# VHH binders against Ras-specific guanine nucleotide-releasing factor 1 (RASGRF1), part 5

Target 1, 187 residues: Ras-specific guanine nucleotide-releasing factor 1 (RASGRF1), of Homo sapiens (Human) (q13972r240to426)
Amino acid sequence: KRNQVVFSMLEAEAEYVQQLHILVNNFLRPLRMAASSKKPPITHDDVSSIFLNSETIMFLHQIFYQGLKARISSWPTLVLADLFDILLPMLNIYQEFVRNHQYSLQILAHCKQNRDFDKLLKHYEAKPDCEERTLETFLTYPMFQIPRYILTLHELLAHTPHEHVERNSLDYAKSKLEELSRIMHDE

## First folded at step 11 (VHH; framework vhh_7ocj_1)

Design s56 (from g02 with E108T)
Fold by ESMFold2-Fast, scan of step 11:
Structure s56 (fold): chain B 187 residues (1-187), chain A 123 residues (1-123)
Amino acid sequence: as target 1 above (187 residues)
Amino acid sequence: QVQLVESGGGLVQAGGSLRLSCAASGFTFSSYAMGWYRQAPGKQRELVAAITRGGSTRYGDFVKGRFTISRGNAKNTVYLQMNSLSVEDTAVYYCAAEPSGKWFYDSTLYDYWGQGTQVTVSS
């Protein structure tokens, strides 16, 4: 059942990339433009505080997703663990996002007290691709991504034979993700 | 036991239509979100259409305007109406269920997948 886990991982990564695209394209970029307008409903400082480095996170996962798609289409001859070797060093960008998430939500709540901002935000949230989700919901998705990878690797390892060439590499990747998660969430 | 059973697949000519059904059993269907995915030979499984427990829908870019997802809670069945079919729609179509009833946020949490039904479009 290893292939089913891999296909589920690809699907989950596609959904996450879509969530990040909505966050960046429907909210971050339009609000950044609004902050530059003649009568801005939000400041550039507020935009930076709310969205943090979410755009960089989006670019990282676009690349990871494309790599995952390419590898899976050549099964069973590909080693998936090497994609995590590329991803792992870049996951330190999550530290900024995770540590500042509560402050981000506080700034968003404050901005919503401005009627012009609140109306604009509701207009963006009403777009069909948001699917009845709020900006706060999209800002929350990255908070759980590293724990999700840990769960996915755990399931993948459960279906990977001990003699499999990537067994040790997958164990290493899981251990590094667990270490990173502890560091980010204990602070 | 929880089961999802797809039906309605088959061979159809380009420009034709098919209606797929997915019969669900063993869980509270009305509380789950339901989705259709497809996988062509040598390709990856991709989202075709999804419907939440509340009835909100979303579609993959390649099928918008041509396909319609719907659900019949009384019959524990989700449907995919496929119109204006093209050769590129040839794939095995899979039914999936998501327990939160909202959206497919994390496919690693999907409880149930069907065995799939083959759709072949000739030109």
Scores: ipSAE 0.000, ipTM 0.108, lowest interface PAE 16.2, mean pLDDT 80

Design s57 (from g02 with E108D)
Fold by ESMFold2-Fast, scan of step 11:
Formats: structure tokens, sequence, C-alpha cells
Structure s57 (fold): chain B 187 residues (1-187), chain A 123 residues (1-123)
């Protein structure tokens, strides 16, 4: 059913917000603090290179998630296309993140050659909410988010009748996400 | 660098069994959901089975009770045990990976797919 796809999208968005929260709170913020210490195991430039604009991505999706929750609460008048109209222009932030990703991983690999940094990183990765996932894994989640929205819109459209008021708007949103994905992952 | 490599396909008689494997590399396998899709000649790609990072499973209606999906996180491999095969199971079987680990869609729009392994069931 269409409503089940929407509820599932809300659950997936909640999970993604939690992944971004872990990236920022378990890794970015503590490493930024470590770079400011008297014996820094990592530089501020390295932190910036590794994490780039991930905090901004987190805030964007926190807002989007709240928007989804509000629409679900307004059920049965469940319309979503205008949320994507708001989201689409903001997704250009992913262009910079995606383009920086290989450099991010290269800088991270270099930092891991410092024993103090590697020990600290392993300590953060051992936290229970990481669920045996590494910093590399959390840095990789945003790489797949635009493709995942395309997948979700495809599923939503499959359960949306041709005559539905939102069909044209959802088709438009899917087309725009596909264009963005091609630009960002172009090779 | 993400790679999914399927193996274990082949020719089998109706009523027989096959075990498919999908070896994954280039990502943290244990945190991903994994799935098997198939595409028969002249048909769209469809979900066969999926397994979340927590071990919950989902099956397509046509394979429930006959197929079993499982995962070996230590080997970065997902498996599909196929029992009581019928001619209608003849298809190319594809492996797919989903980053959230909790959610798997009935869709063929995943970016990370294997090359596929052919399963042919003869009467």
Amino acid sequence: as target 1 above (187 residues)
Amino acid sequence: QVQLVESGGGLVQAGGSLRLSCAASGFTFSSYAMGWYRQAPGKQRELVAAITRGGSTRYGDFVKGRFTISRGNAKNTVYLQMNSLSVEDTAVYYCAAEPSGKWFYDSDLYDYWGQGTQVTVSS
C-alpha cells in the first residue's frame, strides 16, 4: 500500500538521521576537540577535510524528518510532494560532499598512521551505538542517500494511481534527483 | 570499489536444489541489508529474498517456504538456499546491498548489483 511506503520512508529517514547523528557526535565533535588539545593527534585541517559539510547535511535531514513526521500526523490528508520541492534545492550540498569523499578517505588513512589518532579512533568506533561500524562506513552513508530517495520515489510511484493529484509532482522530484545523482556520480 | 560477486548457479532438474553465494567487498558488510533479485526472460527484475543487518528476512510470494536467505558476516557473504526448484524459477539471480541495514525495497533501482548468476531448471 502507498501509506506503508510512506511509513517505511519515515523509518528509513529516522535511521539516516541517527547515522548522521553518530557521525557528528561520536566522531566529528570529539575529533574537533582533540585537534584543539595541547597534544593534538589530528589537525583542524584534517578534521575539515575528513568531515567537510556533514554537520549541515545532518541539520538538513533533521528538518526533513520533522516535516515527514508532521505530514504523517496529518493523516489521512497525506501529501508529500511539496516536501520534496523544498528539499531538492538544498540537496546541492551533497555535490561538495560526494566530490570530496575520495580525498576524505585518503586523509583519514594518512591520519591512521599516527598511533595516538588510531587508538582514539578505535575507542570511538567501539561505542555500542556504532554497532560494529567504522568511521569509513558512516562517511559513506551520505554517498548513497540520493540514490535511496530515487528508489523510494520509484516505490511510492508504483503505488500511486495515475489520476492521483501528486503523481506529476512525484515524477518531477524523481527526475530531478536522477539528474543530481548523474552530476554527482558522473564517471 | 564496491563489488558483489554471485556464484553457485547452474542447470538443475525440477525438484532439485542449489545454493547461491554472494561475496561482498568494499563496504562494511555487517551493517548493510542484503538481498537477492531475479530476472526471467521477458519479465522485470523482482525481489526473491532479503535479510536485514539484524537478521530479519523477507521473501517473494513465489518462493516462500522453498528458499532460505542467510548471511555470514565473518565471510562477507550472503547465501540463498533454493529447494524444490521448478521451471518457473529459471532466471538470472542478482545480489544487491542496501546501506541502512533495516530497509529493503521491492525495486531494481539499487546502484550496487552483482553481475548475476544463471539458474536454469529443466523438466
Scores: ipSAE 0.000, ipTM 0.191, lowest interface PAE 12.7, mean pLDDT 81

Design s58 (from g02 with E108Y)
Fold by ESMFold2-Fast, scan of step 11:
Structure s58 (fold): chain B 187 residues (1-187), chain A 123 residues (1-123)
Amino acid sequence: as target 1 above (187 residues)
Amino acid sequence: QVQLVESGGGLVQAGGSLRLSCAASGFTFSSYAMGWYRQAPGKQRELVAAITRGGSTRYGDFVKGRFTISRGNAKNTVYLQMNSLSVEDTAVYYCAAEPSGKWFYDSYLYDYWGQGTQVTVSS
């Protein structure tokens, strides 16, 4: 059912926004502050290399999630293809994240060789909202988001009649996401 | 390379029990949510059971109280204990993995799927 796919997408987006909030609030912001301390366990350059533009990605998805919730309030008339038209141009920010992800993990591994940093990181990872997940896990979630949207739109289109008003817009959005995914792998 | 390999399926008589296993490789198993879906001939794939990275479980209404999902992070394996089997449980059972580690949706939005294992219940 088309509506079931839309509701599933809303719940998946809510979880992704929560994951990004944990990444930014439990790790990025505290470590950025630690880099400014009297005896920093990590440099500002290392923080930038590890977290990349994840804070910007979080803000983008907060806005997208709010837009998706607003469309749901218009149920049973679920028209949301225009939200993807707004989202698509902004997804270029994922190129920076995806291209530099392996380097980010290498810098994180190097920083973990510092005892003070490793101790601090484990303290942050022990927080209840992390649910036994590591910083490396949170840094990996954005890597799957564009593929997940492609899969969601594929399923949504399978349940969208050929005559439906947003059929062409959803086809366009899926094609653009596939193009973006290919570009991220080719570069 | 991500791989999910199901085992433990087979033929069993109504009222019997089976234990399915799914061995995972190529990803950080402990960070993922794991689930079991089933698909009978001519029917849509449906959620049987799911377990989050933290151990919270969710079951499809038809199997609640009869099936139990569990995970062994040290062995990178998820299990489905099936008790009080009925002919209606006859289906191909699929293992699925979801990177959020949290909720399982009643959909095909899972990132990784196994090849499936056949369960046939006779009576």
Scores: ipSAE 0.000, ipTM 0.182, lowest interface PAE 13.1, mean pLDDT 82

Design s60 (from g02 with L109M)
Fold by ESMFold2-Fast, scan of step 11:
Structure s60 (fold): chain B 187 residues (1-187), chain A 123 residues (1-123)
Amino acid sequence: as target 1 above (187 residues)
Amino acid sequence: QVQLVESGGGLVQAGGSLRLSCAASGFTFSSYAMGWYRQAPGKQRELVAAITRGGSTRYGDFVKGRFTISRGNAKNTVYLQMNSLSVEDTAVYYCAAEPSGKWFYDSEMYDYWGQGTQVTVSS
């Protein structure tokens, strides 16, 4: 049913926000602090190259998740499509992140050749909330997020009646995400 | 660089069995959800089976009870055991990797695939 798709979307968004929190709070922010230390194991330029705009992506999805959660608590009377209208203009940040991803991993691999950095990174990766996942894994999660939204909207539309008030808005959102995905992944 | 290499396809008679393997490299295999999709000529790619990083499984309606998905994290490999094969199972079978490890769609629009392995079931 439509309700099942919506609840699955909420669960998946919660998981994604958690992954972004781990990326930013366990890795980005501590490494940014380390770059400001008296004997920095990594430069501020390296931190920027590795993480780029991931903190902004996290903030965007925190807002989206809170909006989705609020609307679902009022389901079936609350329209969901307006959340995608808010999200779509902000997704341009994904173009930069996706295009930068290979360079990000190259810089990370180079930084891992520094003994002090590698030791610090291993310490952060050992935290229980990482669940044996590496920084590289967390940096990879945003690469698949736009495709996942396209799949979710496709399934949501399949269960949305043709006369439903939000059908045209959801179809528009899906179309825009598909366009963005083609631009990001074809270069 | 994510790389997925399928093997184990071939020609088999109706009622027979095949086991497909997908060897993965370039990512932390144990953290990913893994899936098998198939595509027959002129048709859309469809989900056959999926397994989460925690071991929970999901199957397409047309294969429930006949196919079994499993994973070997030590070998970075996902398997598809196919029993009681029918002519309708003839397709190219593709391996897919999903980085969240917990959420796997039953849709063919996933961007990351292996090259595929042909399965042909004769009557």
Scores: ipSAE 0.000, ipTM 0.162, lowest interface PAE 13.4, mean pLDDT 80

